# VH-VL binders against Cytochrome c oxidase assembly factor 8 (COA8), part 155

Target 1, 167 residues: Cytochrome c oxidase assembly factor 8 (COA8), of Homo sapiens (Human) (q96il0)
Amino acid sequence: APERGAERRDTAPSGVSRFCPPRKSCHDWIGPPDKYSNLRPVHFYIPENESPLEQKLRKLRQETQEWNQQFWANQNLTFSKEKEEFIHSRLKTKGLGLRTESGQKATLNAEEMADFYKEFLSKNFQKHMYYNRDWYKRNFAITFFMGKVALERIWNKLKQKQKKRSN
Key: E = the ipSAE of ESMFold2; O = the ipSAE of OpenDDE; V2 = 0.75 times the mean of E and O plus 0.25 times the DockQ between their complexes.

## First folded at step 12 (VH-VL)

Design mb3 (framework fv_ebrasodebart; at its last look DockQ between E and O 0.03; V2 from the best seeds 0.00; counts 0 for: pae E 17.1 > 2, placed apart)
Fold by OpenDDE, look of step 12:
Order: sequence, then C-alpha cells, then structure tokens
Structure mb3 (fold): chain C 167 residues (1-167), chain A 122 residues (1-122), chain B 108 residues (1-108)
Amino acid sequence: as target 1 above (167 residues)
Amino acid sequence: QIQLVQSGAEVKKPGASVKVSCKASGYTFTSYGISWVRQAPGQGLEWMGWISAYEGNTNYAQKLQGRVTMTTDTSTSTAYMELRSLRSDDTAVYYCARVKYDFWSGHPLDYWGQGTLVTVSS
Amino acid sequence: QAVLTQPPSVSVSPGQTASITCSGDKLGDKYAYWYQQKPGQSPVLVMYRDSKRPSGIPERFSASNSGNTATLTISGTQAMDEADYYCQAWDSSEDYVVFGGGTKLTVL
C-alpha cells in the first residue's frame, strides 16, 4: 500500500540563511542561493548611528525578503511535488515503470509535460497575480523610503557644511 | 471543454450482449483512462473496471470477470464497454468517466458521461 | 473486497451543517473521494484526495479522512445540496475501486 506519506505540511523551513557575514563588515552581504527558494539572501548592515528612517527602510527590506523567501520556497516545493505526482501518474497510465531498463528515472517528453505546465499555471494564476500585486506594493514602499533616506542624508550633509563654514 | 458522450439507450434480451460507446473530447485521450460505473434503478454506484487509453491495460471488477470487455479506439477518442451474457440484474444506467489516474492516490473520476440505460427484459 | 459504509440518509435544515460519514477498514490510509448525484443526473466529483475541492465546487463543501472514517461536511446547507452522496476509495493492491452505499441528503 503506498503509505500515505503524511502530508507533512512541509512548511518550507523558514530558510533563515545560516549565512553570517564577518562581524566587522560595514556593508550588505549576499549569501548563496537558498536551498528551497533559490533566492540569494541579503544580510543587511546595521550602522551604529542608524536613523529612524534608515531603520524603517532596513526593516521593510528585511520583511520583504522574508516574504519573498517564504513565497518561493513554498511555490517551488508545491511545483516539485505536483510535477513528480503528474509524472508518476502518467507513467502508470501508460503502463510504464518509474525506472527505465537502464535504471534511470523514467521521464515524460516536453509535449506530455505541457499539460502539467498549463494546469499548474492555471491553478496558480490567482496566487501569482496576488504575489505580483504585493511585490509591487512592497517595492514601491521600499523605493519611497529610499528616497526619504536619501533626502535625509543630503540634509545632514548640508547642515554639516554650514557648521564648518560658520566656524 | 471536456466532454464524454455516450451511446443511446439499449434494450436487450437475456443472454445477449451490449456494447456501449463513450466518445471523449476536450483533452488528450491517451493521457488518461476511462472507468465504467453502473447504477441499477434505485441503487448505488457499482464500479465495473477501467482501461488505460494509452496501452489498453484493463482491470475489471471481480464480479464481472469473463463477461466484460473494455476497449479504446485512440483514432476516434472513443472507449467501449461490452457486457455479455446479460441478465435481468444487469439492467442499469451505465456511466463512463475519465480517470485522472494518480499513482499514489488511485482513481478520481473527474468527468462523467451522461449515462446509457441498458434494459434487459424477456 | 473493502466495504465502505455510509448512512442511508441524512436530514438537515437550511443553513445548518450537514455531515456525511463513510467508514471502512483503514480508510484513513487511503484517499477518499466524494461524488454528488442529483436525480436523473450523472455523478459529480465534489471532493478529491480527502479534503481537496475541485474547481466550481462551493467553499461550503469540506471533507476529512482519519482512522477508519471519511467525513463530508456541508456548511450552510442549501436546498440545491439535496442529492445522493457517494464516497469512493481505491485499493492499490488489486487496483480496484470501491464506492460507498450512498447517502441521501434531504434539506428540510
């Protein structure tokens, strides 16, 4: 009897990238691709004199990154699972084994897989639309705060120049 | 749109044979199977068997072994079910259904034909 | 052959929750499927793989399968939900399909 693999809700392990940059780093670090999402995580530098606006921008970027990691980890897991299930189902329907005579994993051709991709895309269309919407919202917010931080930095530089001219 | 269209009603005598057709459309016929299910008047659903449209592999309900034959014609995307040595208790509506066979989970019947009434009377 | 047992009838008032059970030996180890059949119509798949809902099936339909019992639940039952409901399972050892005896749902 095929054991019902408990759908372990493989909650994609929150792939907290175990990438730790050197403690003395003064810049953002990009880690290797995450195993589940295939996205490269960014470790954000925290300056000693981080302004409230800079902190808000950093938090927003971190939250957006986490959101993206979780989304793609789950999407990739779902895709892989459904793809494997589809292949096995079709092979069985054809009266074929899961392995060739050479011991290789049996596969379907591109034409046979077209049905899977169409079905998968159709099924996940709404999910992708929501993702895209939220992605744009988040990125617009990030861009807005980037602009604010840039203005703050310009203002602070101008104040420092005025103080140096007055002394 | 996915559709299964069955042949019309049949009246047969005891001992005769009946052959019901099921024409499939709206999907790749050879990528799925066809299952046959019957329902006697006022009774529940009874699984008869299924056929792979690609290889023609069949499995029949034990009760119908030797009397039932399922076939497919891939050129016309049509499945056939022949039942021989008909008896009065074979009077039923016969359904074809598309089998979205799942290697791990079995036989979901996701699309059904309209049914074919077969009456066996003396 | 595995036998799936359903109650012959279930009655529910409009807006109430209907529950239809299907019992079988080790049914929880198998995927359960549910079909709705209205009088004079072909069966319609309403639940697959225990708890998955096909496209076009209302959200008020849900299902579970554990131990030896699968359950179809219809929340906020409507008059249009009056039908016969059949559970189905598959035995992988002999590649045979089994239906339950069916349950007539009456909406009072």
Scores: ipSAE 0.000, ipTM 0.533, lowest interface PAE 14.8, mean pLDDT 86
Fold by ESMFold2, look of step 12:
Structure mb3 (fold): chain C 167 residues (1-167), chain A 122 residues (1-122), chain B 108 residues (1-108)
Amino acid sequence: as target 1 above (167 residues)
Amino acid sequence: QIQLVQSGAEVKKPGASVKVSCKASGYTFTSYGISWVRQAPGQGLEWMGWISAYEGNTNYAQKLQGRVTMTTDTSTSTAYMELRSLRSDDTAVYYCARVKYDFWSGHPLDYWGQGTLVTVSS
Amino acid sequence: QAVLTQPPSVSVSPGQTASITCSGDKLGDKYAYWYQQKPGQSPVLVMYRDSKRPSGIPERFSASNSGNTATLTISGTQAMDEADYYCQAWDSSEDYVVFGGGTKLTVL
């Protein structure tokens, strides 16, 4: 199961402040794991002279990150909710309460939980297949635009040399 | 342009049911959730529950458990909220709102529908 | 099923700073969110994750969340800021949303 990071990031007792990218960063910046998706966000650098092609690439990367964060946040939430519902249903079927004599939440053993994990994986196979398809499509597009940006930069370099640019 | 458009106002008798629609546009519907929030006249906002647009998973407010059903139709990008066994204190404006998950915002309700007035009177 | 308490009203003169509080048990351990609602309109998100401001919201809006209290602050308050303001908390442990009772901001 994916790990949740955002709650520890937001409520850490060690005095760790929330991520805040530097005001004048010249590079993409990677933040701490998000509470719900457990993915580390990227804050994308916007250069002053960003070309239209570079802007398209950055927007595509930003959109892909937002899409990915939303998917995994929703999946982690669904996993947690369905896990608790499964436990409660099985405890009820066994005639047990939701809490032990000590007041702790009642749980199922690993063999009983294996049914949940198998069902969850099987139930979500189609959703993850569509996610993987869309992930590959997005990453192929990103790679394609990265190549176009690289070629654009080479062409600009060649044009500068041919013009004998005055500085 | 992100937009949530809700169905029109309804007048119902006690004991009836109501089903409010919320049509989404301008974003990938299955990548977000829909939350439902109501507001009785002169009162504050009351969260009713939410639904994941991808899998249809729901979480309902305890107060409404057993009386509310939330569904989606991904082919039309539409969310639905049905409230059964209506009472006079269910008279309210019912809002749908998009639930955004991202690395910077947590779970805000970032875009809201225009609201649907449901009046329950005999 | 947490309870968030807001003052029912806050009055401020134009150009002055308005502060709207939201109190809840250990609220600083949760994320706080703020919504603005003008008469006859839908709510609008104005602050999220304690102190972050959405695109399109004026810089005069700011917020904080510490201890048992979240605070929405509007500096240089304008007549168009007159509205009801709701705080909201997210309880990730129980996966539900709770709203405060709302605060009517009046700009006189």
Scores: ipSAE 0.000, ipTM 0.473, lowest interface PAE 17.1, mean pLDDT 79
ESMFold2 (binder alone), look of step 12: mean pLDDT 90; pTM 0.931

Design mb6 (from m52 with heavy chain S55E S105R, light chain S29D; framework fv_ebrasodebart; at its last look DockQ between E and O 0.03; V2 from the best seeds 0.00; counts 0 for: pae E 10.8 > 2, placed apart)
Fold by OpenDDE, look of step 12:
Parts: structure tokens; C-alpha cells; sequence
Structure mb6 (fold): chain C 167 residues (1-167), chain A 122 residues (1-122), chain B 108 residues (1-108)
């Protein structure tokens, strides 16, 4: 059976930052920028007495973060690849090598690169529109649950104050 | 629509020169190249050379080196191929074709002209 | 200079699969292109980058390239597919194009 060459699905490696916050931390931690997405991951704190609403909010934030990481990792890789291909093709068109006489990487000027950016933006316009739409939906949901959690915390504080006045 | 329109048929004597034109339309001329390919009657395709639409960089087939000159006019989006010292074996249909640049994967000829018959007869 | 060898002719019955080969030294390391030419017409690109298909080319056309052989495959061959087929490679070292000798496909 001829081994079907595994299409290397360019699975953008989910470069989950291996940064583990200290176990005793009561706060969210921000990691270094991911090498692919350039986004800083947030390590969310899990309280010992996490309410179901708090847990739901945390999960939504985590899912949204993962979604953002994947989107931008893939977008950056695609951009870098297409940019390199454009540069190389243009240098070839000019009859130029990939390296200058000084051994430096040959580059294009800003005017030549403007064509690339216009084309790239045009090609990815719909993708960016969908991303923005989904970004707003996700953030709206997060904000809504933040409000619910805030109300829950206020209510719990009021109940505790009433119990202390009755004793 | 992308089109390459070539000049009409030519009849030449041995030792003469011929200049074929190829007018491009429907795309940015300077972002692509033009390749020239000929086909003798009943024979296969023979690559002659190509020219960049941007800087005018050329590369010719070794067999035609010294006899062929390719040029472009970016103002009119027109490519020219001149073949000198014509012989009877230069009788062929001459095609221009658009070169789609890809540095890594090579450069396919994605659009072709209608061809120009050049007949070399005594 | 790279030499590409094609069979001079291939015959196929309607609805059958036609295979046209193009042999060359290390052709698998190069991008292969395929052109269709009908009598009295200009060549038309039918396959590029080994397996990519231009817009307007039917899905029955496919291609592969490995080792020393590139192959154009036409599934469910139709009478309209009768033509000359040329393989081509681009040599990055010399910046030259090399065509095969062409294959006449006859649909019987």
C-alpha cells in the first residue's frame, strides 16, 4: 500500500506558553508573547470556591483566547509565507538574486511592497470581516457574564452582611 | 479578460530578419513576463526565450543565442521578438505566452497568443 | 540541458482513463506543467505545479510528478480531449524552459 504522503497540514503549532504560574498565585498571569501569534497568553486563576457563573466566564475567556491565538498564528504564518514568495518572485522578475553583493538578503522598496499589502488585504478582507464579527460576539458574551458575576458577588456580600446583623 | 494579440503572418527571404509583436491586455504587464515559443509544421513546441515585463531581463535558448532579441514597451504593453539571419528551418508558428512568476515552483505559461506564421522561402 | 521524453501517441476509448507520461532525470524535483494543443489552435495550460488545475479545466484532468516521471491523467476521456499534449519543466539553474516532444492522444 503506497504510504499516502501525509499532507503536512500546517497545523499552526498551538505554542501554548509553557509558563506555569506559581501554585500559590491568587491572580491572573500574563505570559510572554507567543512566537506565532505574538499575543500574550493569560493564565487564569481558579479560585477554590469558584461559582458556576465564574467558571462559565473563565471558560469563555479561555476559549476566546485560544481562538485568538489560533487565528493570529495562522494569519501571521500565511502573511510571512506569501510575503516571502512575493519578494522572491519580484526579485526574479528583476533578474536579481536573493542576496546582494554584500551577502545581505535582498529586499524590495516600500513602493513595491505596497502592491503586496494591497493584494493581501484584498484577498483576506472577508476573513477579517468574519473575525471582527466573531470577536465582537465573543467579547459581548464575556462582558455579559462579567456583569452576572459582578451581580452575584454583590448579592453574596449583602447576604453575609444580613447574617452578621442577625447574630 | 486577459489577451495576447500577435502581429500577422510574415513571409521572408533567407538571411532577412523578422520582428513579431505581442500586445498584452487585461492584466498588469510589468507584473508578468513574456515567453516566446515556436512550432515548426508538424513538430513539437520549442522554447525560444523569455523577457521580464518589469526590468526587461532576458534569457534566450542557447540554439538561438546571437540571432534572437526580445524587447518590451511598457507604455503600450507590447512585447517584441526579433529573429535575424532567417533560414528555411525557421519556418514556424511563433507564439507569445504570459509568464506567471513563482520563484519556488517555477513559471507556468498561463495565457498564449494566437500565433504568428513566419515563412522563410527563397 | 534536461531532456523530457513523451510517448509519441496514446489511444483510449471514450469513457476510459488516459495516461500520458513524461520522463526526465529528476523531474520529480521540478515543477511540471502540461499543455493541450488542438489542431490549428494555440496551446492551453491544463495542469501546473504538478497537480494544480487552471480555472475552466475539467476535474477529469489530474497530474502527478515523482522520481523521474510526470504523469497526466484524464479520467472518463471524451472525444473533445483528442489533442496533442506537451509536458514542460522550468530549470531553475539555467532559467530555461524545456518541453517534451509531445503526445498525440486519440480517442477511438
Amino acid sequence: as target 1 above (167 residues)
Amino acid sequence: QIQLVQSGAEVKKPGASVKVSCKASGYTFTSYGISWVRQAPGQGLEWMGWISGYEGHTNYAQKLQGRVTMTTDTSTSTAYMELRSLRSDDTAVYYCARVKYDFWRGHPLDYWGQGTLVTVSS
Amino acid sequence: QAVLTQPPSVSVSPGQTASITCSGDNIGDKSAYWYQQKPGQSPVLVMYYDSDRPSGIPERFSASNSGNTATLTISGTQAMDEADYYCQVWDSSSDHYVFGGGTKLTVL
Scores: ipSAE 0.019, ipTM 0.599, lowest interface PAE 5.6, mean pLDDT 87
Fold by ESMFold2, look of step 12:
Structure mb6 (fold): chain C 167 residues (1-167), chain A 122 residues (1-122), chain B 108 residues (1-108)
Amino acid sequence: as target 1 above (167 residues)
Amino acid sequence: QIQLVQSGAEVKKPGASVKVSCKASGYTFTSYGISWVRQAPGQGLEWMGWISGYEGHTNYAQKLQGRVTMTTDTSTSTAYMELRSLRSDDTAVYYCARVKYDFWRGHPLDYWGQGTLVTVSS
Amino acid sequence: QAVLTQPPSVSVSPGQTASITCSGDNIGDKSAYWYQQKPGQSPVLVMYYDSDRPSGIPERFSASNSGNTATLTISGTQAMDEADYYCQVWDSSSDHYVFGGGTKLTVL
């Protein structure tokens, strides 16, 4: 029976590849944070004799990583863009410039910024609710197929034991 | 099968605007970006900008900043590119192409639409 | 910012090896992608990150990238390979795509 550590190899293992990940490898690799999503990408290993179930699991993990990276890349950009637009709008209403006399970007104090954070959270509540729902759905599907792959591997070991005994 | 299908050819006068559509199918639209690339007759490829598939965040080529607007409609899996204040040198075939965010493979344009000819003439 | 230059044309005999270069400042530290465009058609991605090949692309296509030069190599060149070829880089500092000027491959 595989340990929890062995199953990490199928989902998001880490190791020597983090120091100097090769462009192609025979192991799963975790790279540095992506500029846009701030998530560390995983490069998934494709074994020579990958079963249909193993292939399905790997594809689900790849698709989930792509979905997650796109969501956070978009969310980070949205937050930054809307924050700047909010600050610019409030500075304009106060008759102030976008930069201080020293040339630094003008900003609002924490109390003034509280309006932005409330508006942002309210505007994005439903989007984050759908993200959480989809995240759970994807992770339950991945876990389900991890179980199926584990069962398949146990069954194959039993077939090899029976074959050797009949041999 | 992954497919990008663009709207039909358009003929415009100088000073007008054009809006080209790009309908995606065969993949999760919000997981990828859309890049717009144009090609004037007999010329090479010129990148115009890209838009994310999720929230419609954009990055435009400096030359086109202020004249171009890119949008998406996630309910129809469709990207749009609008180019305003058209000039005769905007005559080109306009392509949409899918952007893949992949640290290990970079950001190639892995699938392209059929192209949309936009002709700007008096 | 990256500026990518390609020769305007390359000619080869059928069955010979074609090499199309793409020169850019420090391009060896970046991903170089290659696109094929046949007359009247949309571009097609033929090489991924450096030497990665999409599943529909013949094995005779290969690529290398080192120093200031990326190279697309087509061994056993066939008449069907006659096309325009573009190199492209994602410039992470500007978040822009940069295309080379294109190279017309002629198979004589």
Scores: ipSAE 0.000, ipTM 0.534, lowest interface PAE 10.8, mean pLDDT 80
ESMFold2 (binder alone), look of step 12: mean pLDDT 89; pTM 0.921

Design mc2 (from m7 with heavy chain H109Y; framework fv_ebronucimab; at its last look DockQ between E and O 0.47; V2 from the best seeds 0.00; counts 0 for: pae E 3.0 > 2)
Fold by ESMFold2, look of step 12:
Structure mc2 (fold): chain C 167 residues (1-167), chain A 124 residues (1-124), chain B 111 residues (1-111)
Amino acid sequence: as target 1 above (167 residues)
Amino acid sequence: EVQLVESGGGLVQPGRSLRLSCAASGFTFSSYAMNWVRQAPGKGLEWVSGISGSGGRTSYADSVQGRFTISRDNGKNSLYLQMNSLRAEDTALYFCAKESPFDYLWGTYAFDIWGQGTMVTVSS
Amino acid sequence: QSELTQPRSVSGSPGQSVTISCTGSSSNIGSGYDVHWYQQHPGKAPKLLISGNSNRPSGVPDRFSGSKSGNTASLTISGLQAEDEADYYCQSYDSRLSGYVFGTGTDVTVL
């Protein structure tokens, strides 16, 4: 029975392999940290009495979720493509086929793969640095507007209490 | 150079369909919401439809709801407007417009880049 | 559709100051939604002049200024120049329509 490729929302694909020899360990690949467990897409509710300030906050949160999901989706795709290209290039250099005799994709040992991980980290260092900067900017803005919305709601509640008391 | 170029306008009969395209260049297209705005000859601007950066959220003016469909292809840096069941009232110059980035100080969005427009004429 | 109301035309001599009003309702400007301003020369696409009620984008002369109070926004052109002859539109968001709304447009003529 065919097995659908699993899409993991909060972790990189598992590196656990049935092909690991008994004398050598298999490596789970170095994926993104589990700090992205809240990347599940959310459809935001629009309240009947949404204020302009609440709308600004909602749009900012929606855009930030899209930006974050887009960044990591692109990084995961790039990682997977460059990993495959690296493996194919090294197998070609060694004169080996791209598939084993069993039809499974050929791979490299952990020491050989270390060169790929080093290159990928180095190549993407600047991108991740800018991502972190933008992440902080976005979350600061979200926190700032959350505070403004909270104050607006407190003020509105106090106005309603004063109307009741004055009647 | 940041640029938006509309195409696909023309003369069509009422009840027919037409598909507009907007090609974007010079910026990260998928990062910004996009809008269609139209202007009937000798008249003012009218917002038609908007779409989020990812394409997952759309909105429409009441006058076009159910007849027009906005979409985007972020791989081709292109925005589209499928216009079905066209009416004489839809005759206008159709502009593609980019929303500005969120201003972290003021919290505002505006239409900061516009295309030149493509003319749609609906007439028997 | 609800439109934001602008005067049909405004005129002034070079060097004069002119003001264009933009009046909305409780579902748009009156609820506190931002107002943006666009300039459109004949045969050209609109250009953003003012965002967020009063902010000038880079490259817009400082003689253009905007403000908002209550249901009304204003665009002021100080020191009117010949190149300011154009149509001007305000724009906001309308919660009742769940969409953007433009003003009726103002034709500015430099005498």
Scores: ipSAE 0.409, ipTM 0.745, lowest interface PAE 3.0, mean pLDDT 82
Fold by ESMFold2-Fast, scan of step 13:
Structure mc2 (fold): chain C 167 residues (1-167), chain A 124 residues (1-124), chain B 111 residues (1-111)
Amino acid sequence: as target 1 above (167 residues)
Amino acid sequence: EVQLVESGGGLVQPGRSLRLSCAASGFTFSSYAMNWVRQAPGKGLEWVSGISGSGGRTSYADSVQGRFTISRDNGKNSLYLQMNSLRAEDTALYFCAKESPFDYLWGTYAFDIWGQGTMVTVSS
Amino acid sequence: QSELTQPRSVSGSPGQSVTISCTGSSSNIGSGYDVHWYQQHPGKAPKLLISGNSNRPSGVPDRFSGSKSGNTASLTISGLQAEDEADYYCQSYDSRLSGYVFGTGTDVTVL
């Protein structure tokens, strides 16, 4: 079976990926939502002569994106796993099977699911507090460095203007 | 104790494959980018490959591009280097190295922790 | 082929100062990327000595200092001691290669 498939050459995907920025792009690009985190990744443009300050800003933004992707991927997987375990446990307690008389997955009503959401939020309260703290700290830092980069670019333009007037 | 331990090195014939492993302990493995660096006998350091903390981004030196594959298993705190189509020029001591945490004041991408290395010899 | 260029060797007597240069190009040090320094004793793994051009990691003596200007970074070892005899490597990021580059290495001998 798998060996039969391996004997055939794969057809290369047709079309251009919309996630990849066009050649000669001078701007950041936003990709499709990640399967696990459900967040859209940003592909950052790297200038040919990136300054140390521009590098620090880009690295901070890239690291913040990775941190955010990792946090939500883990959180979503934990939520899904615990939700499924909760539903199975409650159905077992009621003496019900995992499937309805119509053959569909058995579900709990909204009132019963409210118990799960309360438990999940309570259990993860500290985790979410630390996430929010770090999220604000990272965004303040990004805004600060964006301002510094903007000032650097203004000073460089002024210096070039002075040089051209001297010649 | 923060530690990296490489394994999987040995004698291998040209054109064949070898897989290196690096076991990490004493730090949150998934939070840091990891790299492979090699050193041929009596020669200097050469960067080989790097991988982000999540495993979502990889990079390779031109000399190994298309032949080597870096990967990681964050659940096992392990880093791997799959080496295919080995050449005599790949003979070296292979180190795994951890990138330092990002810091606004102290810089990025310094290799702050190194393993002791595992020797790969490619000869007939 | 874009290695950072270091002198092959430098030497000094105990108590003297020596400086090791590390010269790059516009795609690495010249673009403003940080320079890191490593010390390697024979038969041992490299040890991070200086990070981010001039920062000393915990446990590194004050004798070691780093600086950077233009295309060149420098490592200075003041008050040379016998245990400073080792190989020293600089490292930076190269935008053309989209990867890390190491220097050619410098052997420091203490008489």
Scores: ipSAE 0.000, ipTM 0.503, lowest interface PAE 14.5, mean pLDDT 80
Fold by OpenDDE, look of step 12:
Structure mc2 (fold): chain C 167 residues (1-167), chain A 124 residues (1-124), chain B 111 residues (1-111)
Amino acid sequence: as target 1 above (167 residues)
Amino acid sequence: EVQLVESGGGLVQPGRSLRLSCAASGFTFSSYAMNWVRQAPGKGLEWVSGISGSGGRTSYADSVQGRFTISRDNGKNSLYLQMNSLRAEDTALYFCAKESPFDYLWGTYAFDIWGQGTMVTVSS
Amino acid sequence: QSELTQPRSVSGSPGQSVTISCTGSSSNIGSGYDVHWYQQHPGKAPKLLISGNSNRPSGVPDRFSGSKSGNTASLTISGLQAEDEADYYCQSYDSRLSGYVFGTGTDVTVL
């Protein structure tokens, strides 16, 4: 039985955004779009007195961001590859070259490309369903922890006000 | 099967450098933060360094700050620890440890997977 | 390094219950950071035993339980078995160190 060569899934290299915010910044920073995912990474600020809940929220947000970056980097790579293969295959079937007489890259018409998009979406439907499910799960968790952090901050402010009134 | 395999340990003289590697398999490596933990002979566990899934954030114990550098290559499913200016007190078994998935209810980050470790001995 | 304080050793007879304490400070356990517990047999890598103060991973026996109160976490081993003879470590996060911290470790002996 021929060993089915494990298709090296071309995983997009996780491009660590080299964007470093200023060290003295007290705010979250948004970096330039990643070259693979086209998503803008957020650099989360870490306060000096970060609470355990704030830390959990930050870590969840960061993990979710990394998950999204990886998903879209891989999806965009797959999409670009399959799109190019589709175009080449169709041009070949039409007896057309990869370049026009003017030297431009030959393209397919909108109707032909619609077939590609339909096929691509159909092929990746289950993957997108799982992504959407996990996206909602993650964002719900983030929202829940945001609520917890907000309540903690309110409680801490109230305690500080009471202590100031007692002195 | 989820597995971590450390390598690169050995005998070195004080002041020298050594690079440890950890090969990950059986999981999406880039999705998890990774850590180095060491254990001196007959001693307890000591956290050394951590790195986020993307590699964008690193942290170090005070004992190794400025001397050690944690890095990762997600394309190779590999974690690294560059150790410079090694001291006798750095003699330990070095473990690669994976952080657990985020618990959406409790938000816990335990080390759920460990390698078998690689021994680093710093002696004259 | 601000290690979490554990008893050096705990012993018990088969079938007994033993408890290991892990005492931290206001910068770690007392600040509300979660405590995790690890079991380590001689010559083996640590194994996660308890996550998030009281959560037991799949494959960990129900005789292991974790709790936390104030600055102290506890691991209880009920119905002590010979296979439970090992080193046990608590672990948390310390805000002053901006890093993870382990306990000093406890040697559990089955008599």
Scores: ipSAE 0.648, ipTM 0.861, lowest interface PAE 0.8, mean pLDDT 90
ESMFold2 (binder alone), look of step 12: mean pLDDT 92; pTM 0.946

